# VH-VL binders against Riboflavin kinase: the designs that were tried, part 12

Target 1, 134 residues: Riboflavin kinase, of Devosia riboflavina (a0a087m355)
Amino acid sequence: MGIRLSGCVIHGDKRGRKLGFPTANLSIAPGVELPPDGVYSCIVWLPGQTTHHGATASVGNNPTFDDVKERRVEIYIHDFDGTLYGHELNICLLTRLRDMRRFSGLDDLTGQTERDVAQSRAMLAHHALTGLLP
Short names: E, the ipSAE of ESMFold2; O, the ipSAE of ESMFold2 at other seeds; V2, 0.75 times the mean of E and O plus 0.25 times the DockQ between their complexes.

## First folded at step 5 (VH-VL; framework fv_roledumab)

Design q50 (from R1 with heavy chain T99D G100S, light chain Q55E)
Fold by ESMFold2-Fast, scan of step 5:
Structure q50 (fold): chain C 134 residues (1-134), chain A 121 residues (1-121), chain B 107 residues (1-107)
Amino acid sequence: as target 1 above (134 residues)
Amino acid sequence: QVQLVESGGGVVQPGRSLRLSCTASGFTFSSYGMHWVRQAPAKGLEWVATIWYDGSDKQYADSVKGRFTFSRDNSQDTLYLQLNSLRPEDTAVYYCARDSIWYADYSFDYWGQGTMVTVSS
Amino acid sequence: AIRMTQSPSSFSASTGDRVTITCRASQGISTYVAWYQQKSGKAPKFLIYYASTLESGVPSRFSGSGSGTDFTLTINSLQSEDFATYYCQQYDSYPLTFGQGTRVEIT
């Protein structure tokens, strides 16, 4: 179920940290096909752990530029407080929540991020109830 | 169209004070972090200070800590930099710049034209 | 503080030349590098961010590359409006730091 990706954590977006939603950037091997750009409900397996954590993932670049060379997979791990730099994460993208969009400023971005995380949490709870999460 | 206009520069003697202002237009000022960057005559760029969108977090270069105070008035779309205890080595063009919040923190996507501060006897 | 060192400090070039400017960080900064162009008497202009992503409206003859400690700005087929000083800047951590600049002068 879902789209499985693996990658080593590189530096995260400092913007997410400022907003209270720090993210981990995954370095995905060249040639691996990424899903469509968007925001996804996600689960992640941390190094050495057998249980998964809920997460909210974004795939794509800031939509401000038409000719962006770099695509990113960024993950906000729910209720996780720690550093993962240099560690390999295994993730599963479960449900696409929305398309990427432009933001008019920090308030718009912060409000949407809060809604994204809330929706991701709700979708993960739904999957748990229906028995679709391991 | 994004515009940043600095003012308040001038010529002062060492130990004196100046207050610089930067007026913003063309974007939602209250949503962006802002910066001051300076450039001494015939020298390179030097970051001076950063202020968060709501004024709650400020960062300063070590060379200006305790002497310069960064503030903002979101109702007037204006930044202020209070320069106290000025030294000859503070002589520079002072630019205000907008944080490129949609690309990465701490890069500068729009700059004003600068205001010259000269500290000499 | 992270020190950013550019090379060369200056050089003369002609229109049509391929120009390469190097920037080296004193420690690993991933891809958190921006590049700026400054023309005489003017404010800097934003060119590139995340080491290789071109800002909207910047001509495609400009390109950036690198990660970790070594970064490069390339101008393919230099035009008359490209004579300027170029700066790299790291935004991995405070304090924010710039390279010393590279002056591209007309031959």
Scores: ipSAE 0.006, ipTM 0.543, lowest interface PAE 11.8, mean pLDDT 81

Design q55 (from R1 with heavy chain I101F, light chain S30R)
Fold by ESMFold2-Fast, scan of step 5:
Structure q55 (fold): chain C 134 residues (1-134), chain A 121 residues (1-121), chain B 107 residues (1-107)
Amino acid sequence: as target 1 above (134 residues)
Amino acid sequence: QVQLVESGGGVVQPGRSLRLSCTASGFTFSSYGMHWVRQAPAKGLEWVATIWYDGSDKQYADSVKGRFTFSRDNSQDTLYLQLNSLRPEDTAVYYCARTGFWYADYSFDYWGQGTMVTVSS
Amino acid sequence: AIRMTQSPSSFSASTGDRVTITCRASQGIRTYVAWYQQKSGKAPKFLIYYASTLQSGVPSRFSGSGSGTDFTLTINSLQSEDFATYYCQQYDSYPLTFGQGTRVEIT
């Protein structure tokens, strides 16, 4: 896919941290075209770094009364321990892994998140092998 | 088994108040957003209000904004809808309904049986 | 507010028929559409979300399709328990809005 986005990390839902998958919620500039909702394999460039980190991204809806569609981009950065609140991240969404779906509870959500991260890691390894990473 | 049970409906004069309750069981109530949806006799469904899983975000239909107050008590697995300054056009069956586990899913997977509110002079 | 318009408002059908109900949004809502079934005197029952995803436990004869502004609910082979009123609902933006309903009655 190869969709490049940038955004500032803002306060997000802390449910991901409770699941062991802390996420960064990106504030995307108004007017930026987002890809279809879903879960994506992703790479992220942290401030001051030239190398990327693997990530798993969720693109979804957040209804508003302004008739301006506020959409959420939440990112779990693989193998990263740190705080990024207030920093700008550059990301590239590479492969759409699945549609958004409804969950029956915490175990269902956790199990699917584990599968999403595993699939994202596998896809990123494939992209690296075939030379398709940016 | 997921269950939602509404109560508190009745017959009142215009300008009066009612408090509706919805008791939840069979799921982790504190993890789900909740809604109130109403249906006037022989008419369709109308969304009334949404409350986030922890009560920190609330949204209301313009027709009820300033008159109705939505709240929840996660320690008692209960929703409340305070109906103030009731009007004849508020006459409807009021349903509580559950949204998705994740914040952004605002479709309603379980509904209560409803409680009837009649506002007449 | 996003207006949801269903067509037809009502129609009669027989057991075994393939039934199609249309829902149109007044502006683009991507795939943020749910469908509900309501039988006389009862609360609505959840059928479909994200325009085409069947809720667990809903018979496979039900299906949904569409994106943007035009959405369809199809019942492939109508059964006696399917005579009901059907509602679409958008959840793209507030206020959340429903269609006016489509009543499916026995011929």
Scores: ipSAE 0.456, ipTM 0.829, lowest interface PAE 3.1, mean pLDDT 87

Design q58 (from R1 with heavy chain A104G, light chain T31K)
Fold by ESMFold2-Fast, scan of step 5:
Structure q58 (fold): chain C 134 residues (1-134), chain A 121 residues (1-121), chain B 107 residues (1-107)
Amino acid sequence: as target 1 above (134 residues)
Amino acid sequence: QVQLVESGGGVVQPGRSLRLSCTASGFTFSSYGMHWVRQAPAKGLEWVATIWYDGSDKQYADSVKGRFTFSRDNSQDTLYLQLNSLRPEDTAVYYCARTGIWYGDYSFDYWGQGTMVTVSS
Amino acid sequence: AIRMTQSPSSFSASTGDRVTITCRASQGISKYVAWYQQKSGKAPKFLIYYASTLQSGVPSRFSGSGSGTDFTLTINSLQSEDFATYYCQQYDSYPLTFGQGTRVEIT
């Protein structure tokens, strides 16, 4: 079910916090195959927990100079506000919600983020997720 | 209306310095990453440098690394490129350009008119 | 560095023609390609991003396709305002690199 990933939380750009959607950036090991760029509904396990939390994930490009592929995975954990820097998260990407798009401005970005989170919540409410482990 | 206006170009001898500026209007400057891109006479486009919306990430082309410094002043909606130790091969029109409002979107949706830098002996 | 090679380097066309420009990356870059139009003496104009997504306000006669290493820009019915030089750009990896340009000239 879905795509299982793990990674250490690294410092983010903090734009999401200003918009009301703080995100955690995940450092994903080289060579791990990621799904296509886009926005995903997902679940996340916090350190030491067997109970998952709903989340909305963004998978996108992160260019590097050494000609190896590095892609960015950002997670907005629903109904969570805390510091996770340096901790390892386990996640499961479940449903791709939409393609990449460019935004006409900050209001367009915030409006789309609100729709993404709402859609993610709705999708997660309809999944059989009971008993899944990290 | 989105506008980017470059200034500061001129004719200088090798080894000299120039400071280019780019003044932005018509959008929330502090929300966008910015680039400098140059074009030598009758040649194609060459990426020079990238700066993220808050200045936290800066990347430079190898050809200019150590000589050029990119900065921004979000309170004045202004972008700067300090050009040091100029060489004849730096002769080009220098454009500032806007990138996406999320990290990793490095396509350029608006460009300034450009400012000409000529380095000759 | 990822090399972007465009073909043809130039060609002549007439209004109403279908024009195809190709861009080849020296390694796989997924869909991280943008296309720009530049008219003589002017700054470049943004046309397409993520290989096939048309920028708002760009006429629908423009389209992009491709993934991996091979990409195309198509203008289905060339108009007088379309005579220009076109550039592809990859944004998969630093340094960001452009193709050398394709000049579309009037016959």
Scores: ipSAE 0.535, ipTM 0.847, lowest interface PAE 2.2, mean pLDDT 88

Design q62 (from R1 with heavy chain S107A Y110I, light chain Y50W)
Fold by ESMFold2-Fast, scan of step 5:
Order: structure tokens, then sequence, then C-alpha cells
Structure q62 (fold): chain C 134 residues (1-134), chain A 121 residues (1-121), chain B 107 residues (1-107)
């Protein structure tokens, strides 16, 4: 069931926070193969917890400081506003919702993010997820 | 009532043009990606084009790239498909369809009745 | 482009029968599969998305399953209104592609 990944939160997404959807960037271990680029419904286990939280994840290429392109996993955890910088998260990607796309502006990005989160919530409501462990 | 109504089909000779329209009602048109799908007589479904909710992104099947142009007018709740340089193999019923999950790139939950385009010499 | 291959191309059945239609993708597409029903002379009707999620209003005798490359549509206890052509569609990536269709006819 799903794709299991773990990673350390390396910092928050300032843009996502401005939109009301703060995201955590995950540092995934070198050599771990990521799934295809896209937006996913997922569940997240916070440090020390056996219960999960719903989340919406994006997997895609992000340029780094030295023009080196690395693929990133970014997660918006539903109904959670705490800080997790420096903590390790366990996640399970369940359903790919859409391809990555370019946005025409901030309003376009905001609208799509709202729809992604709504769709992720709907998908998670239809799955038997009780008792899954990290 | 959620509804899509296509119009503009007809019989034309090869090399000519047609403009198809699709009028939406019963939902917030500007919030949904829209698609055109065609079906040749006695054949299966073939995706033609996708346009995102705000018109910012458009995708076309390779068979129609450069000949067909997809557009939308959110103020009038209307889609347009401009068919140029028509070929006999473009003969089909053309359906407009709404994405079932917000925007383009997904399943098609609402379909129009279709409009027939016949290209013959 | 991702090729979607349906089997069988046609199915002869009677009311009350269980029918199974398969759809195979030429590469992995996770669960990005929708199913449609099309009756003669009509537009397609949306049945299933994300491989197994029924659209609201679709009878529970319809079910979908599968992940990766192999997908199945099942109709338990076929009813008279179910005689139609069924199509699978992938929406993992552009270009969007459909299977060639499976016709379910009464015997």
Amino acid sequence: as target 1 above (134 residues)
Amino acid sequence: QVQLVESGGGVVQPGRSLRLSCTASGFTFSSYGMHWVRQAPAKGLEWVATIWYDGSDKQYADSVKGRFTFSRDNSQDTLYLQLNSLRPEDTAVYYCARTGIWYADYAFDIWGQGTMVTVSS
Amino acid sequence: AIRMTQSPSSFSASTGDRVTITCRASQGISTYVAWYQQKSGKAPKFLIYWASTLQSGVPSRFSGSGSGTDFTLTINSLQSEDFATYYCQQYDSYPLTFGQGTRVEIT
C-alpha cells in the first residue's frame, strides 16, 4: 500500500506559509528513488507518534544555489501549524493527484493549491487507514 | 442542472475550417478545466485537447497540433475549438467534457451530447 | 504516449451475469485510471476514477481495481441498462489516452 519515504525537515516554505499552506521540505537520503513528479495525497507520522496526519505532497525538481537541480519532496500537513525543522518525518504517498505544472501567477498557484488539498482530503476520507504504523 | 451543449458541426471539404462551441450551465465554469474528445464513426474515444480553468495551459493531441486552437470565454461560460486545415480523418463526433476533479488532466465527469464534423470531398 | 489495451473487445452476456473487463497500460500509471460507459448514440457516462472510486450515483454492482499496469472493471449481476461499450482512460500524463473499448452485448 503506497510508497514509504522518510526524511529530515530542512526548512519551511515561505511562499506556502503566505498562502496559508506552509510546507516542509524533506531531505531524502541519497540514492532513494522518488516516484514520478506530481502532487500526491499522503499520510505523515510526526516524531514519536503512531497516529498519522493527512497531508498533500509535491514531488518535483527544484533548482539549488549552484544551479544544480535536485528533486524535492514538499509536504503540507493538514490541520497542523507547528514547526518541524530538524525532525525526521515518515510518510506514505498514497495517490497521485496530478502532474506538476507551471503557474501563471500567485492567484493561479493559490487556487490550485486549495484544490489539491481538497482533493487530497477527499481521497484520504475514502481509505481505511486506521492502524497503519510508520 | 449541470449541462454542456456543443454546436458548430457540419459538413465541409478538406482544407476548410469550422469553429465548434460548447456552452456550459449549472456550475461555476471558471473553476474547471475543460476538454475536447472526439469519436470517429464506429471507432473509440480519442482525446483532442485540454484547457485549464483560466486558459493559462493548453494541451493538444499530436494529430491536431498546429491545426486546432482551443480557447474559452469565462465571462460567457463558453468553450471554442477552431478547426483549421481539416482532413477526412478529422471526421468524428466532437464532445466537450468537464474535468471531474477541479482542473484538466483528470477524468471527465460531465459530457455534452456531441456535434458531428464530417470532412469529405 | 501511454498505450491502453482493453480485453476482451466484446462480451456476450445475459442479465444476472458477472462480467470482467481488463485494461493494461504500456507503463506504470499508479491508479490514474477512469472508466466510462457509452450507450449506442449517446455521450459517455463517467463511472470510476482513481482506478477504484465510484462516481456518485453509480450502482454498487460496478467496481474497479488495479494499480500500476493492470486494471479491471467488474459488473456483478448485469442489468438490462448495462449493455453498452466500456472504455478505460489513463490520466497519469499527456497525451491522455483511452482503451479501444469493450462492447457488452445481450445474448
Scores: ipSAE 0.005, ipTM 0.515, lowest interface PAE 15.6, mean pLDDT 80

Design q7 (from R1 with heavy chain W52S Y53W, light chain T31K)
Fold by ESMFold2-Fast, scan of step 5:
Structure q7 (fold): chain C 134 residues (1-134), chain A 121 residues (1-121), chain B 107 residues (1-107)
Amino acid sequence: as target 1 above (134 residues)
Amino acid sequence: QVQLVESGGGVVQPGRSLRLSCTASGFTFSSYGMHWVRQAPAKGLEWVATISWDGSDKQYADSVKGRFTFSRDNSQDTLYLQLNSLRPEDTAVYYCARTGIWYADYSFDYWGQGTMVTVSS
Amino acid sequence: AIRMTQSPSSFSASTGDRVTITCRASQGISKYVAWYQQKSGKAPKFLIYYASTLQSGVPSRFSGSGSGTDFTLTINSLQSEDFATYYCQQYDSYPLTFGQGTRVEIT
């Protein structure tokens, strides 16, 4: 029904801001069970809050030279402006929207991101999300 | 059409330097990460280095760390690989290649034709 | 470093044959595998990414499968232009690594 994760917002690629979809990049500790790679509808609790926000999450690879690799979780929080660097976020992944794919260019990436966010919003509108806590 | 063209290879003695270039066309160069990959004569492919779309993140194979420097000029759609302290085992065809966009997708979708570096006495 | 081992190293085949090449990773890499074709004297050509997804423009006779540690590339009906060396590559972690290559030769 939902996959609970938490992570610290870290520095990452700033491309989302330039495309109008700023994302929070979450550092997920080694050994934490992650769902299959893909794009997910999700909800996010901001630091110190008990109310959740709708979001769209991407779960994928994060190549490193480290002995124990970390996974990448990028979160676009719907209708939110601000910076969250260094803060802990709690999230719940609810519905897998699609598999990972390559993009032919920025227009392709932007168009798919728009479709992902629209689908995420639609899926979240149909869930009973009242009473969920971080 | 995506095109990558390498240049700057040649024959050089051990300890010398070369600067390789890769000129890109047919796509928005500044939006993509790039790779250098090499292939020694009659051998397989070996990853050398990766650079992010804006040049802020660079990763190097252990065999070349401290000797090779990767850079890019997004205004000129050009990659550079500075090869210093060259060794005979650096002899290879050097390819530039394009990585995926957005996430850390380090598969190599387009490759240049390569430029030959020969390090010999 | 993640070792990628291909099997076989080489073999002979005829036009029309079904060809299968195997790639084994020394540790789990999910589906972060790409496949490349390299013809004599040329640069590698991108065939498959994310283990099983065909790059646009690649003929449908090519297919990939696998996850975790075991991966295969299949050419369903070999054509004359398919005689080449094939490489798998993992992009799960640094350093990025390739298999040693499988050479497909004409009988």
Scores: ipSAE 0.454, ipTM 0.820, lowest interface PAE 2.8, mean pLDDT 86

## First folded at step 6 (VH-VL; framework fv_roledumab)

Design B1 (from R1 with heavy chain T50V W52S Y53W Q59Y, light chain T31K; at its last look DockQ between E and O 0.05; V2 from the best seeds 0.00; counts 0 for: pae E 10.5 > 2, grease 19.2 > 18.9, placed apart)
Fold by ESMFold2 at other seeds, look of step 6:
Structure B1 (fold): chain C 134 residues (1-134), chain A 121 residues (1-121), chain B 107 residues (1-107)
Amino acid sequence: as target 1 above (134 residues)
Amino acid sequence: QVQLVESGGGVVQPGRSLRLSCTASGFTFSSYGMHWVRQAPAKGLEWVAVISWDGSDKYYADSVKGRFTFSRDNSQDTLYLQLNSLRPEDTAVYYCARTGIWYADYSFDYWGQGTMVTVSS
Amino acid sequence: AIRMTQSPSSFSASTGDRVTITCRASQGISKYVAWYQQKSGKAPKFLIYYASTLQSGVPSRFSGSGSGTDFTLTINSLQSEDFATYYCQQYDSYPLTFGQGTRVEIT
């Protein structure tokens, strides 16, 4: 199955919006263990809804002051054009698509993001057809 | 072709100030977080400071906190490091360095040639 | 601050040798390690990021490995242009920190 997480949407990375993939950053409760860094196919439940949306998430570090390590989860919700800033949302990370990598510029970032979203949609379609969605 | 060119180094007395600049070309400057890294003569590398792509977030090494101020001008593709209350231990070559723009990649793929700051009486 | 302990401090070698440099972090840093080469009088040159991913244009004789706390840079067949000082750097958390450097010298 998947890794279930919940968190409050905090200030997102505006670079994603410039590229047509607005993302939501999740504030994850202290002490919650995250899966390995990487890009994931996932499912999201919006506030007050029982239906879900497909999504693509990245799990990575956010360097902080002192020795405190902060990981963040950035989520692009497929086919969703609204804003959830300040709201709680629930997610399930399903399949790890790839490791983190460096981008050489905006074209590289955009191209990889498009591939990630395409792979995420394919994996979600597979899960839906096999009855494996949570 | 990515280029970073530092300037503004020199010889100054302790307690004085300098302003370093780093001019960028060959990439979209306003999309990148930028850093200063220094190297004392015959010593290793020491990270000094970071500034986010839009200048909204800054963080400094403890050794310079409260004395150095990092800023950027995205309209001129230029970084500035104001070095105040200089001490002999600030003597170093100062490099500006570029990092990644997504997924918190803070490794330094391009470096300037460096500018030398000497603090002596 | 995360301490990066690099060993050895210096390394005498001949061309064709296999060179191994290690770097140990004082706490787990996943794979957020980069490696740099610096020749005398020059700025550092970026070699490897994410512990094992080779930067474009870096010769394939260079490789990196490790995760967690223990990391290795390997030069499989040392060339004359590889005599330099090598630094590891963690970018898991601030302050960003470097190892003290390993000078690879000609025998």
Scores: ipSAE 0.032, ipTM 0.676, lowest interface PAE 7.5, mean pLDDT 82
Fold by ESMFold2, look of step 6:
Structure B1 (fold): chain C 134 residues (1-134), chain A 121 residues (1-121), chain B 107 residues (1-107)
Amino acid sequence: as target 1 above (134 residues)
Amino acid sequence: QVQLVESGGGVVQPGRSLRLSCTASGFTFSSYGMHWVRQAPAKGLEWVAVISWDGSDKYYADSVKGRFTFSRDNSQDTLYLQLNSLRPEDTAVYYCARTGIWYADYSFDYWGQGTMVTVSS
Amino acid sequence: AIRMTQSPSSFSASTGDRVTITCRASQGISKYVAWYQQKSGKAPKFLIYYASTLQSGVPSRFSGSGSGTDFTLTINSLQSEDFATYYCQQYDSYPLTFGQGTRVEIT
């Protein structure tokens, strides 16, 4: 089930926090093949835990960035307010929700982000995820 | 060990320019947002500017907007702050600082030792 | 811009004392407050973020609390190395702003 990834948490993206969705950016080992670019529903295991949280992830380059050296994974963990900096996360990407796209302004970005999170929550509510381990 | 080292400070007359730099080591520089924060002599701290980890987003305090330009070179692990049209009120120690992550994002988890800029006639 | 007001401006204390510094924001900022220690002639040092989370390597005698507009930094048994100036900082919104500082001085 799903695509498993792991990585260390690095700095967050200002855009996500401005919209109320602070993100964890993951540093993925060089040479690891990432899944197709897009926005995904996913689950995450926090450091030292065998239970999981629901999350929304983006994989790849943002369309508004012109100078991205590596493809990256950004994760918004639903309903989480703890500290993850410098810790390893294990994630499982489940359903690809959409392609990456460009935005015409802040309202467009805000609306899409809200829809992405809502879709991720809905998808996760309909999957049998009990008992999964990192 | 995280290290940040500023340089390029000096004494200049009003209206002149300086370019500050900050060299980073001990961490993956291209994965972090970075800030400048300044402190006038015997005064408190004032945030100056932020640049995102990839350089795509930049924000400035109103007091410097239009006069200062923040950039980064991730191949050299170096930050630059171009200080144009300097005024006496820009006199301060200038620190570079690393942005934290998650709930520490936009707080300053590591600081350099600072470089002094003095603007006087 | 969000104003951060620290109290007191200075604080005379002896080794072993409990020191309390307060910081009030001009509007609600949830828990997006950090605290820094600055010794004379040195750069600030990161102590606390998210109102109450201690940065790695900071002694447990430091603690933070608060939410909304009122925040507190406490040093429960002041050590000789703790005589310094302390700053709060909000990071809820731009521009990022600091309190004016509280100087903790030896009696």
Scores: ipSAE 0.007, ipTM 0.577, lowest interface PAE 10.5, mean pLDDT 82
ESMFold2 (binder alone), look of step 6: mean pLDDT 93; pTM 0.948

Design B2 (from B1 with heavy chain A104G; at its last look DockQ between E and O 0.07; V2 from the best seeds 0.00; counts 0 for: pae E 10.7 > 2, placed apart)
Fold by ESMFold2, look of step 6:
Structure B2 (fold): chain C 134 residues (1-134), chain A 121 residues (1-121), chain B 107 residues (1-107)
Amino acid sequence: as target 1 above (134 residues)
Amino acid sequence: QVQLVESGGGVVQPGRSLRLSCTASGFTFSSYGMHWVRQAPAKGLEWVAVISWDGSDKYYADSVKGRFTFSRDNSQDTLYLQLNSLRPEDTAVYYCARTGIWYGDYSFDYWGQGTMVTVSS
Amino acid sequence: AIRMTQSPSSFSASTGDRVTITCRASQGISKYVAWYQQKSGKAPKFLIYYASTLQSGVPSRFSGSGSGTDFTLTINSLQSEDFATYYCQQYDSYPLTFGQGTRVEIT
């Protein structure tokens, strides 16, 4: 059925947009259990909306090769280029696509990101998710 | 492998227009933000513009704002730069460049070979 | 806009030399600096990002360092293919800006 999470966008989005890659880091309430680390196909409801967007999320440590920090949820909303900083998102993690991994360089990270998004889009095309509510 | 190929450069008089194109291959074009960077003869590099992965957000250098328009067609893996009201100082080689990764920090990892724009009487 | 100032503008060097090129930002930019190599008549080639991380396929004789406002590109034991112009570039904020370039000449 999926794993439901909610949280506020706290950073990443505004820097990513300026450089042409919009992502969002979510602040998750302290008592909420996160699912196993990995990359997930998911859906997202934007603030005030009952229709969803497709998305790709990572749960765990930042996968950038030299920037390892606390566990977090980072989300890339497919076909969306708006600002979400300070807003509440509701997400549903659907399919775990792969484990988190470390990257040997920029080309490796770039190639994996392309595959993740393509796989996420394919998995979402399989779901009959019309009418699901946050 | 990743390739970017610019075209549409030429010689034009001041005040005229040109349209540059950049065709991409070897990567998922719709996942990347794209840029134009130019280089005047025997001079350094100047960033010109950026367009988001879906084309919805654009940002321009002050030197070209209001005169140049950046767009993309993700169905044909192609970028366009409309150069209007051209001035002699717009004379340069124009490069398209890739950036657009959702996990890391970087800048322009792949560049095209460039197309020359000459603005002169 | 953040100004990037490279030093020197040019100099002559021989194969085997250690070459150091500096780049100074007009304000703090953390480590958001990239370096490029450009040979005459060619497009720039990506060398280094995040101040010190080498792009895949770049020879280990290249290294970068710095944080804040002062950044350095070093070529340890210069090779004949390294004679080129080098540019630093900040990607901390728009508008993105480059240094004016440093030309490394033979002899």
Scores: ipSAE 0.006, ipTM 0.562, lowest interface PAE 10.7, mean pLDDT 80
Fold by ESMFold2 at other seeds, look of step 6:
Structure B2 (fold): chain C 134 residues (1-134), chain A 121 residues (1-121), chain B 107 residues (1-107)
Amino acid sequence: as target 1 above (134 residues)
Amino acid sequence: QVQLVESGGGVVQPGRSLRLSCTASGFTFSSYGMHWVRQAPAKGLEWVAVISWDGSDKYYADSVKGRFTFSRDNSQDTLYLQLNSLRPEDTAVYYCARTGIWYGDYSFDYWGQGTMVTVSS
Amino acid sequence: AIRMTQSPSSFSASTGDRVTITCRASQGISKYVAWYQQKSGKAPKFLIYYASTLQSGVPSRFSGSGSGTDFTLTINSLQSEDFATYYCQQYDSYPLTFGQGTRVEIT
């Protein structure tokens, strides 16, 4: 099975919204060990819900412009177009899809994101995840 | 073709100020975080400062914090580094450098030719 | 701040040699390492990112490896244009830091 995490949604750099993939950047509790860096298929429980949504997450060390130095988990929730800033999310990282990589520009980033999301949806469609609780 | 061109270097006395500029072309400037990196004569590379793609956040090396101010003008595709209270230790070639556009992309794929700053009395 | 320690400081070599440069981080940084080549009087040139991924247009004789704290840059068969100073750089966290450099010189 996957690795369970919880975290509070903090402000990102807003680029995901510009590209049509609004993301939640999560602050993970200190001392929690994260899985290897990469892009994952995952599921997310939205605040106040016991059913889940499919999602695509990236796990990596990102140098931040803030004074907080934490490992970052950034999540795109499939078929969700809302704002969760300040809310706590529960997630389960399932399958690692790929390593981190550099992008040559916005078209490259958008294209890879589309492929990652497509792969994530495909992986999630093959899992029997109904009934899981946060 | 990506191009970065620095200017504004020169010889100044300690305690004086300089303003460096970096003009960008060949890419969507407003999509990239930008950095200054310096190299003292016959020395290694030292990271100086970063500015986010929209200019909303900045971070400085301890050696320059409080003295240097980094800004950008995305309408002119230009970076600025205000160097105040200059010290002899600030003598270096100053490069502007570009990084990636997403998390984990903070390696420097393009560099300018550099501009020389000499601080001497 | 994460210290990046390169070894050796300088290296004399002939064309055709296999050259290996090491870089050690003072703490674990996953694969967030880049390598640069700098020729005298020029700006650094980007070679490798994410420890082992070659930048487009970089000759295949260059390779990188490592994860965690220990990283290497290898030039499989040194060419005359490869005589330069090489730097590693971590980008796991701010402040971004470079190794002190390794000069690869003609024997």
Scores: ipSAE 0.094, ipTM 0.739, lowest interface PAE 6.3, mean pLDDT 84
ESMFold2 (binder alone), look of step 6: mean pLDDT 91; pTM 0.933

